# VHH binders against q9p7d3, part 32

Target 1, 295 residues: q9p7d3
Amino acid sequence: MSVITQAQEIPTVAANPDFNYEGDPIIIQLCDRDTVFELSRDQLLGLPESILMCLFPRGLLLDYEIQECQLTQRPLIFQTADFDPSLLQYILNYFQMAENRTANDEIALSPPPPSFPGKCGIILLKEDIEFFILPPISPTTNIAIEVSPNDLLKLKQRVAQRLLQQKKIFDCLHLENSTSEGSAEKNLVRMLCYSGFHEDDEWKRRIQEPHRACITSVTLTNLDFSADQGPVSDPEYFPVYHKLLLFWQKPARKCWWDSSTSITYNGIEFATWVRRVWTLELAVLGANTYETAAV
Short names: E, the ipSAE of ESMFold2; O, the ipSAE of OpenDDE; V2, 0.75 times the mean of E and O plus 0.25 times the DockQ between their complexes.

## First folded at step 9 (VHH)

Design M7 (framework vhh_7pa5_2; at its last look DockQ between E and O 0.43; V2 from the best seeds 0.00; counts 0 for: pae E 5.2 > 2)
Fold by OpenDDE, look of step 10:
Structure M7 (fold): chain B 295 residues (1-295), chain A 125 residues (1-125)
Amino acid sequence: as target 1 above (295 residues)
Amino acid sequence: QVQLVESGGGMVQPGGSLRLSCAASGFRFSDYAMSWVRRAPGKGPEWVSTISWSGGSTSYADSVKGRFTISRDNAKNTLYLQMNSLKPEDTALYYCAASYWEYPDYSLPEEYDYWGQGTQVTVSS
């Protein structure tokens, strides 16, 4: 495969491969809002890059920090950026379960794709929805109607509630092209469904961000290629395996404006703009971190 | 049928300028991040620049930063690359490429969904 020459980005959480910690596993405390999470060094390094980016937007020299903490006899505590603790707990639990199963050889790719670098693949799909409420323009004055902060908050809450009720992952992709499934969206759904998702899957976690007009959703699933019938059965076959590997330790993003949702408040209709951002990433368990360079 | 057709290439002297265009058809252009990738003789493909679907974000290879400018007109389904202060090292076949997903880096050809046929840029005295 011809590789395009470009600068490689430094991982969000940098580890020194030369660091070998003998003895008891190093336990790290992550302070996320008002919640403290405990995880091992390896657990932290095993998290999806996209999540690490959220937790440590400035990056983290992990082994350097560990060393410094040891030298200074300080507790190994890291403050994360703002991230919903329930989401993080979900992710951590999922990966912990997967690791346990992998360690026990209970999880295997079925069928295993050729040259898959690990024993288990986990797909992370994240959605960030930002929504904006636009005040209506008075037809008489041609000026935007003034909305009180309190009313605006209520409006935002109402929009958020509506969005929280939208639980199906793929519903939003059908809204814009009701007449013709755009080839791109169709391919996206196909790719994900051939990889382990189901057409009717729902977000495993969907939360409203505090004090922000934002809904964050996350779902994790194991790789499952059993739905992929291959090129013989589908003239529109796309090598899903190859495409999916592109997301290995490399979170991809898709952004778009969704159709506006109108909300009526006190007899006035408010337009709402919705921006959706999807992040897709593949995590591979049981792979040597050094083999990622070969893909 | 999906088509990406590059134009604007040619021969220029060092320090000269060229403007490349890529006309897209057969797909929803505005849904894709667009990139320029070049291939010099005897070398592998090199990522040059990417612009997001909305045009709100641009990125450049270090080798072209400050000299090249990527832009797009979604209404015209056209991608542009303004190349200034051209150098002999810029000599290459320049490809227009489309990506449905936005990647942190575009290091693999497979990250692109569609490719053009390329336009030749030659910088020589």
Scores: ipSAE 0.797, ipTM 0.914, lowest interface PAE 0.5, mean pLDDT 88
Fold by ESMFold2, look of step 9:
Structure M7 (fold): chain B 295 residues (1-295), chain A 125 residues (1-125)
Amino acid sequence: as target 1 above (295 residues)
Amino acid sequence: QVQLVESGGGMVQPGGSLRLSCAASGFRFSDYAMSWVRRAPGKGPEWVSTISWSGGSTSYADSVKGRFTISRDNAKNTLYLQMNSLKPEDTALYYCAASYWEYPDYSLPEEYDYWGQGTQVTVSS
């Protein structure tokens, strides 16, 4: 089956590829909670689509706003949606370093093959956790036990601490319980480990969202073209990065409930429900206008 | 063994209704997003509708919005498509498809992990 006809999804930040501005460089200010980030048009447009969706969930007509700024002399300042500034700083720094290496023609990893649509690839994996704590049912009243507001706060803090301590990226997939070689979870871990992840990797950033029962984790890694340990002599073999190209500018989500965590507080066991969302995206730096795809 | 089996297709007059079903087995149905894709005579495949793993989010092609309703019953491992106000242009082979990941659009066949064999819908006078 060939390409499936569907109306194309509009990018979160709309930009005109023919946009050309004259004069001094355009500086964009993003207000993210109490932090202001200054960046260029190209730095903003170079962020992964999944991150742009977090910052601008209703979209942004960037080049229209730039033209309005020039016409009306209004400042080019945008308020982002609620996104942790330390995570945004990590992502911006990572992409700045990658851009610097690309601009200087430095080779930090194996060079990409000609069939790759750019000069380097960056894999983004993000986890969003929301957790819930359920008091047990009283055997006497057959309703949930009463818990003081202060005890609820302490209980939430303990659950969050335990979840934060689960630092290994792939542990939440419970592969040790899986017996199927063809399981979706095994295939996912295999794909990522063949592309630059390691089975024992920990999240590079893992934070508790302020005043919410939420944890956000992000890892960025360079696509390693030499990491694929597949049998290169197999005529049916394709390098793993071909699978990752499905996620290029098209971030994908996987959502599930995970109830593997419980907590004991004051001799009482509380059930914990964890909703996990993974986001996977491939960013490509130095993408080519003329690319030779396999026929 | 993974199976997706569509049913409920048939012949109907313009303005009529049909309800398609897709029975799933051999995988954890509630972990997957589910889609309907159709192929009209002489045309390539066209995405119709997608429902999220939990059923909490749905999306539709503009050509069917307001006329078709996608739903799922995770307890019965079944996907549905209620098709109302049918038009001759809706004539097609309708496929049920499953994807482990939820994508912003579903333009590539590789984005689906499992496909059914399809059920024919014909809308004619």
Scores: ipSAE 0.482, ipTM 0.769, lowest interface PAE 2.0, mean pLDDT 84
ESMFold2 (binder alone), look of step 9: mean pLDDT 85; pTM 0.870
OpenDDE, look of step 9: ipSAE 0.784; ipTM 0.915
ESMFold2, look of step 10: ipSAE 0.174; ipTM 0.618
ESMFold2 (binder alone), look of step 10: mean pLDDT 87; pTM 0.879

Design M8 (framework vhh_7aqx_2; at its last look DockQ between E and O 0.01; V2 from the best seeds 0.00; counts 0 for: pae E 18.1 > 2, placed apart)
Fold by ESMFold2, look of step 9:
Structure M8 (fold): chain B 295 residues (1-295), chain A 125 residues (1-125)
Amino acid sequence: as target 1 above (295 residues)
Amino acid sequence: QVQLQESGGGLVQAGGSLRLSCTTSGFRFSDYAFSWFRQAPGEEREFVGAISWSGGSTDYADSVKGRFTISRDNAKNTFYLQMNSLKTEDTAVYYCAASYWEYPDYSFPEEYDYWGQGTQVTVSS
């Protein structure tokens, strides 16, 4: 239950490194929304793997589909799974701004060291909550308390508001009764605090789907190289950003159920079951170019 | 600016009747449920009765059931408390309150969005 696992080995969006596409923009249609997004091939491929997994849970053979659309002269439009358009816009804007900074070679306060495989690191943290309210068994009648559908909706909104008020990024990792110093979660939080986060950081985007019992939170930040540079004389020092490279295109996820949140209504305590998925990924901009094998 | 104004309070003999009104402005009356509360000096605020925003459901404290009736008039943006067979124990300041929730939890004041200023009801023997 304390173990954070990493995602699959195969990229969600398959692309051919030798394929070069400079044609029409790619259109992404979000499921059950009127919203579309216009992306270049590079913008789509540059999204974090954890976001691509949300958009294309069954994968996408991107360059195959591009070539088939070109051959048949069909528009380049791809359907996705549902995803909040304001969150996708936040992510796209963040990456565009970071790409513009690296393309312009702007002076950075904490430039990456030569051992970093790119020009900029971006850390993605994401939390996905799905929650359920379970009517209790009445202590008087020994029967589940009947709650009107409208009252259940009110209870869901109240629980959502209380969950939304839990704004601190790292608090959700401490909902266990036991908080050992050696846990994988605590070690990851320490790494992140050396890398540009602070222990009291709040989610920069935290949204509720109004008619669903779901909350999604996302924060992007720049990897900060200034706090973890090690002693100058120790060539074996292993900077924290090297440890974060383990998550480059390989998001770490923890998924668990929690029943510690409750709500009282008319003197009766309702249990709340909360499913949480917490995600960490590193994105690297300006990574090394492709290389061809020599004979 | 949202306002709730109670009226109709006063002095009445035990066994008598009063009708309280709560007139509202600054919000869409039909979207709110309404409740009456009362508070005697030195006591906690006590639930008296409630009416859903549809008007289809009413609820009353046990101490007033059968004697008090709550109703609403959406055309006048007003809801009412008809108090019959008044007792000296009914002496209190009566408050109206509005909630966006159809069935607010009466034990949680934060579930009410707006509160009136109160009207005094005094029942003499």
Scores: ipSAE 0.000, ipTM 0.106, lowest interface PAE 18.1, mean pLDDT 77
Fold by OpenDDE, look of step 9:
Structure M8 (fold): chain B 295 residues (1-295), chain A 125 residues (1-125)
Amino acid sequence: as target 1 above (295 residues)
Amino acid sequence: QVQLQESGGGLVQAGGSLRLSCTTSGFRFSDYAFSWFRQAPGEEREFVGAISWSGGSTDYADSVKGRFTISRDNAKNTFYLQMNSLKTEDTAVYYCAASYWEYPDYSFPEEYDYWGQGTQVTVSS
């Protein structure tokens, strides 16, 4: 595994051999902070790797006690996670919906790209923001102005609020920049828009992490190459298939610093540094696990 | 126009050292992860090593681990491959590559957006 990404193994859930429920799905009771989720083992394992890594940064505990669910008379596995429940709920609901549609042949890739391993693709885009507030330097003393912990907290909260109000996904990329430096960002947006995003898309979920100067945002979209948001005649359209496949079960990250945010408090301007981390991953539904190993 | 240009290749004796440079232009250097690949005659192109956008993380193929080091200089838009304790089997054309994304595994050539033309490294016995 690459040291660069610190990728972890995909967590696996093993059934207790002592419990034979002849084909009954194993139910996982996931205690995620203060919220309990019930999902099948397959549902859990079907989640994007990047999400699984967030839920189980150390992997799934192998030493779990399987209990019989009193309601379903099915094996129940207890797990814990530290992930925003609203985000998780959104993700779970989305995948469930996609699965249902796929099962009913309501959602299909149109046109199906050559050699696509599944019937439906879901693109996960996640943003993790960490922001820092720098105290200003006094012009007279050349020393940083002391900020009380209480004031700092207020400042952080204000910055967080501002960031939470930034709902558009692509605004942070500053595409208006005409410089060659903007080319990568433009290409990114182009790629995503060809894949099912829209230029004006907003984060479906955007939350502040508890007690942290961090904001996590998530949006899911179905892979859709019919989204004609660009000139169909773009020669770079077709190659998008191949590029996206690189993200299949392989979450890629993009990191950068954004210094465009400043905050004024009590007449003093504070510089704010924002580190943004994007995670992009492609999930494929209906893929034969055996065929994917060959690619 | 995007350009990646390798330099520093040449002939070196086994046990010697060589430093390759890849100078880039046409894109924001600080936003990219960078890698080195090599291709020996009759062999497939293989991953040598990678460095993250921040420079805080590196990854190396097992065959070069402990001998090769990758670094980057954002001010010069250049990243480097320091090759120590060179072996005859290190003889290859070395390519530099750039990736906008960071991947869990940098060993796949398809993950890279831009490539250099390559520089020959020959290690003699």
Scores: ipSAE 0.375, ipTM 0.722, lowest interface PAE 1.0, mean pLDDT 84
ESMFold2 (binder alone), look of step 9: mean pLDDT 80; pTM 0.809

## First folded at step 10 (VHH; framework vhh_7pa5_2)

Design N1 (at its last look DockQ between E and O 0.01; V2 from the best seeds 0.00; counts 0 for: pae E 20.6 > 2, placed apart)
Fold by OpenDDE, look of step 10:
Structure N1 (fold): chain B 295 residues (1-295), chain A 125 residues (1-125)
Amino acid sequence: as target 1 above (295 residues)
Amino acid sequence: QVQLVESGGGMVQPGGSLRLSCAASGFRFSDYVMSWVRRAPGKGPEWVSTISWSGGSTSYADSVKGRFTISRDNAKNTLYLQMNSLKPEDTALYYCAASYWEYPDYSLPEEYDYWGQGTQVTVSS
């Protein structure tokens, strides 16, 4: 494969592969809001890059910090950025389960894709929704109708509640539209479904961010190519496996605006603009995290 | 049918300028991140620049920063590359490419969903 010459980004959480800690696993405490999580060094390093980016937006020299803590006899505690603890717990639990299964050789890719670098693949799909309520314009004055802060808050809450009730992952893609829009979104859905998702899948976690007009959702799934019948059976076949590998520790994003949400308050319809950002990433278990650079 | 058609290439002297265009058809242009990639003789492809869906974000290779400007007109389904202060090292076939996803880096050809045929840029005295 011809490689396009481009500078690789430094991983968010940098580790030194030469560091070998003898003895008991290094346990790290992550302080996320008011919750403390305990995880091993390896567990932390095994998290998706996109999640690490959320937790440590400024990066983390992990092994350096570990050494410093040891030298100074300080507890190994890291403060994360603002991230919903329930989401993090979900992610950590999922990866823990996967690691346990992998360690016991209970999880194997079936069918195994050619040259897959690990024993297990986990796909992370994350959505960030930001929504904005636009005040209606008075037809008489051509001026935006004034909305009190309290009313605005109520409106936002109502919109948030509606969004929280939208649980299906793919509903927002409006696949039924016969327009050119249909092809890219259909391909997206196909890719994800060929990799382990189902068309009617729901977000495993969907939460409202505190004090923000934002909804964050996360779903993890194991890589599964059983739905991929290959080029013989699907005239619209594309190399799903190859495409997915592009997301290995390399989170990709898709952003679009959705105007499908409106709200009526006191007889007045408020337009709502919704910005959706999807993040897709493939995590591979049983592979050396440092080998990612070779892909 | 998806098409990306580059134009605007040519021969210029060092220090000169060119403006490349890429006309897109057969897909929803605004749904794709657009990039310029170039291939110099005897060399592999080199990422040049990327612009986000809306045009709100741009990125450049270090080799072209400050000299090249990427832009897009979604209404016209057209991608642009303004190239100033051209150098002999800029001589290459320039491709426009489309990516449905935004990637942290565009190091692999597979990160692009669609490619143009390229337009030749030659910088020579």
Scores: ipSAE 0.805, ipTM 0.915, lowest interface PAE 0.5, mean pLDDT 88
Fold by ESMFold2, look of step 10:
Structure N1 (fold): chain B 295 residues (1-295), chain A 125 residues (1-125)
Amino acid sequence: as target 1 above (295 residues)
Amino acid sequence: QVQLVESGGGMVQPGGSLRLSCAASGFRFSDYVMSWVRRAPGKGPEWVSTISWSGGSTSYADSVKGRFTISRDNAKNTLYLQMNSLKPEDTALYYCAASYWEYPDYSLPEEYDYWGQGTQVTVSS
């Protein structure tokens, strides 16, 4: 069965909310590179849409696959797209811990208000970097300066190390040459800082792929309701979590080319170009995950 | 945590010998070109010797050629410098330094990614 990806509001992992599976929860195995992860149907459906898009870029018809595996008595195993297993482990562990807390009714210091559509909120921030090193053109030969394959790889790894040292989540969104204080990026950061982040927070996971000029960073945090007590930057009061609900299963992305840094090779300065994709999404546990209220 | 720890320095008389070691940790030693760099009193850094990633290629400053031998053991993450026929002009603080880049010229101190704290070699008489 084909999944239609053009101009559709279809979740990446399609499931039938009316299905009632008898007995124990359905357990799914995900094969991500050389690592196998086990999770329930509900755990898979509870992952942020931005993560599901990374795992299943062509989509997944989950309940049809479950029924086919049950009829044929085959194990329920899916191959994911190429996604870093350490990042997936971090995400799955975080959501498992959150599910355990809600199942065990642990006492929360800032419980969700009754109007929140679930038992807890989890904010996902993700950054994807692709970078390029541009050798300067020699004025005498009119071609790029030659760099050995070994040195080019090492230059890429050195640039990656410098980018990895930029650990603060929000530094790329409001550099000194940014616009006014009313910019969308500054307002977004202000909202997130009311919701449990701090301006100097660092990425919890920041991974460079071997032999690739790519860096992926992920941070998950609990939505903090304690700051929803009075007026915020808007003159009329509106609880911050209502603003975050706009991103529930609707990830926000920013894509841009950053100002290049430089790196020196044989006394010559090489320009670097960085393409960034920055992602924000809200996950809500304990809600009707495949049907949401309008916002 | 990256560490380069030099040892084996000390005082010797002219014509004597010393063997320096540099123990590396916190990075993949076999990915780095390793060098010895020295600083004599009141002087800037002076490149002494460099050894390739595998140990198959070595180079030396003219002032030490024939007297010093650089080697490495990638299994033990250790760099060595055997110093023979020491002269008073060899008196210096000796550093091991790591460079991820393979360059034709290691005289530029900014080309090294990691530095040790140095070990003192004193040739007195």
Scores: ipSAE 0.000, ipTM 0.111, lowest interface PAE 20.6, mean pLDDT 78
ESMFold2 (binder alone), look of step 10: mean pLDDT 86; pTM 0.873

Design N2 (at its last look DockQ between E and O 0.53; V2 from the best seeds 0.00; counts 0 for: pae E 6.0 > 2)
Fold by ESMFold2, look of step 10:
Structure N2 (fold): chain B 295 residues (1-295), chain A 125 residues (1-125)
Amino acid sequence: as target 1 above (295 residues)
Amino acid sequence: QVQLVESGGGMVQPGGSLRLSCAASGFRFSDYVMSWVRRAPGKGPEWVSTISWSGGSTSYADSVKGRFTISRDNAKNTLYLQMNSLKPEDTALYYCAATYWEYPDYSLPEEYDYWGQGTQVTVSS
């Protein structure tokens, strides 16, 4: 079976749909660093695939583990990979609020059309930055200048501070340097702004990893169907949410380098190199299996 | 103007080899993930191979693994597919395709931003 003719997904957290648990919802404890999060089986399975990949990079056979714990009467506790607990809390809170709204059938200002496969769309945009500080080559010795561990730590903190202050989501794309209106970066921003973002949006969460040269940023937003007002007379009109469905359970990545920043310490200028990875994913909540038969 | 132009197709005997090329213009080639996709008569599109922006990561469909090699030359804006040990099942119209994003797998034609016109590969005696 070819990939392009029919999607075959291997989910990070695998569940057995044939298993039915009688009684109250199954409650799971996740240990993320020193923080314990409590959630249901359905809440765990409802998280975006890109987040589950961060929490369980080796995968998780969820229903197998549930049954094993029930058989041996052990607590249902899973250790996650290293992921910032404040980001996980933000994500869990966002999805819980959206799930509550969907479960209560609250009417949104822009309800989804019948062809949308659920009641609510949530767009995840995530940025992972890894930055590097490169000592200059001495013009005298032609060898990199030595930097003490304490000085390197100070430089790292100053670079992180500058990067954290760059709060606007789309500024890193350098849109004003584009040759044409049809650039991939401009099309991406246009698609997202039709769908619930604004061009001057700031990251909702942006944190430096403790004791690392890494910054992680996350923004979640509701998919806004009202902004997708296509021309009525265009027979080839394609609603923007159809493009976003390409990312449903299939997180997409974009990676690039930026070397436009430097920092001066003790009269010496250090180059700063930044590698950025964006991840884009759509989550769909409140699926109605009868109404999702179209496309 | 964006263009992807495939070349290097033709007729070959089973067990033979061909090298396909795809010349790209009108966009910044090094910003795009590139793929080869084929369509056999009476069948839907079948993903063949993908190569990352830099060429540092490649992937292949199981049906071609070990026989086909994808490569790119960002200085020449050209994508290549070296096809060895060709079989009659490889007969198809071969397209190059470009996408801005790297996906965990490629399952839909809509995931690509640009498509070429295709070059025919026929493997028969």
Scores: ipSAE 0.121, ipTM 0.617, lowest interface PAE 6.0, mean pLDDT 81
Fold by OpenDDE, look of step 10:
Structure N2 (fold): chain B 295 residues (1-295), chain A 125 residues (1-125)
Amino acid sequence: as target 1 above (295 residues)
Amino acid sequence: QVQLVESGGGMVQPGGSLRLSCAASGFRFSDYVMSWVRRAPGKGPEWVSTISWSGGSTSYADSVKGRFTISRDNAKNTLYLQMNSLKPEDTALYYCAATYWEYPDYSLPEEYDYWGQGTQVTVSS
């Protein structure tokens, strides 16, 4: 088995492993928009890197800040970047549940893959959709049709609503296409399904970003390799386990354009360009987050 | 069948130039991030350069920055590596590799889904 040595990346939220806080767990308050979240230091550090990147795009020297707050007798409050609080709540709750299971010596990973560095694996799949409405060009004037700001807003809202109604995760991949296009997407779906997703899974959270033509969706799932029958049973088998480990604290992205959405307004069809960005990351619980598990 | 076929390697003197090509087939080339990875004798694989699906972004190892240029032609399903100011240290078997995902770094061979057979580049006086 090839030992995958993960490159040591500087984490978004930097902590000093040598810091030992005696006493009650350190509680951090995160201010996210108008919502305050409370979580422990360990909970914060245990969040997926991709989420931490969203919350702290400039990075955070966590232990340094903690010490400074203690020295100055300031409350331990961090302002996050703009992130939907409902998404964050979902993520926090999910991880809390997982942590509780691991703390109770419940192995959430079944069957456990060889040399898995933790007790529980969680896959984060996130989608960011940005969409653009293009005014049609008048065939008569060869000029883009003027759309009022108000109308444009309505159009955007309509597009957003349509996207919000699209709940199935894999529908956007158009797997029905027998063409070579189907290969990569099929492999992607296969990988995810072998890991714990189901083909008909829906986004657990899907929200419209305020004042932006953007839809953000998140789904978390526990690792489950029960669907992986191994190389003998599947002629198209690929080492899903090894591939997934590559995403451990290392978010991967896939970006593509989707032209599947059009809007008709006042009898005029507006082209909509949709950019989809998927982020995939594996989080491992029960492992020392600081130990680059040479898997 | 997925194929990546490298070409353009050879022997050059220090300071010389080579242009490597990688012809891709059997998969949708435009959907994949492409990289060049090299392996010198007695050494492990070394990431050289990566180009995004669209070609809009490129990255280089420090050892080749300013000397190498990665490019791609999606219409031709071809990846290129222009190598200038070659050094003896550049002697290696050069592989083109494809990955479906964008990673923060491309230093791990396991990140790639497809590999070529490689083309030999030898820089010697």
Scores: ipSAE 0.761, ipTM 0.899, lowest interface PAE 0.6, mean pLDDT 88
ESMFold2 (binder alone), look of step 10: mean pLDDT 86; pTM 0.874

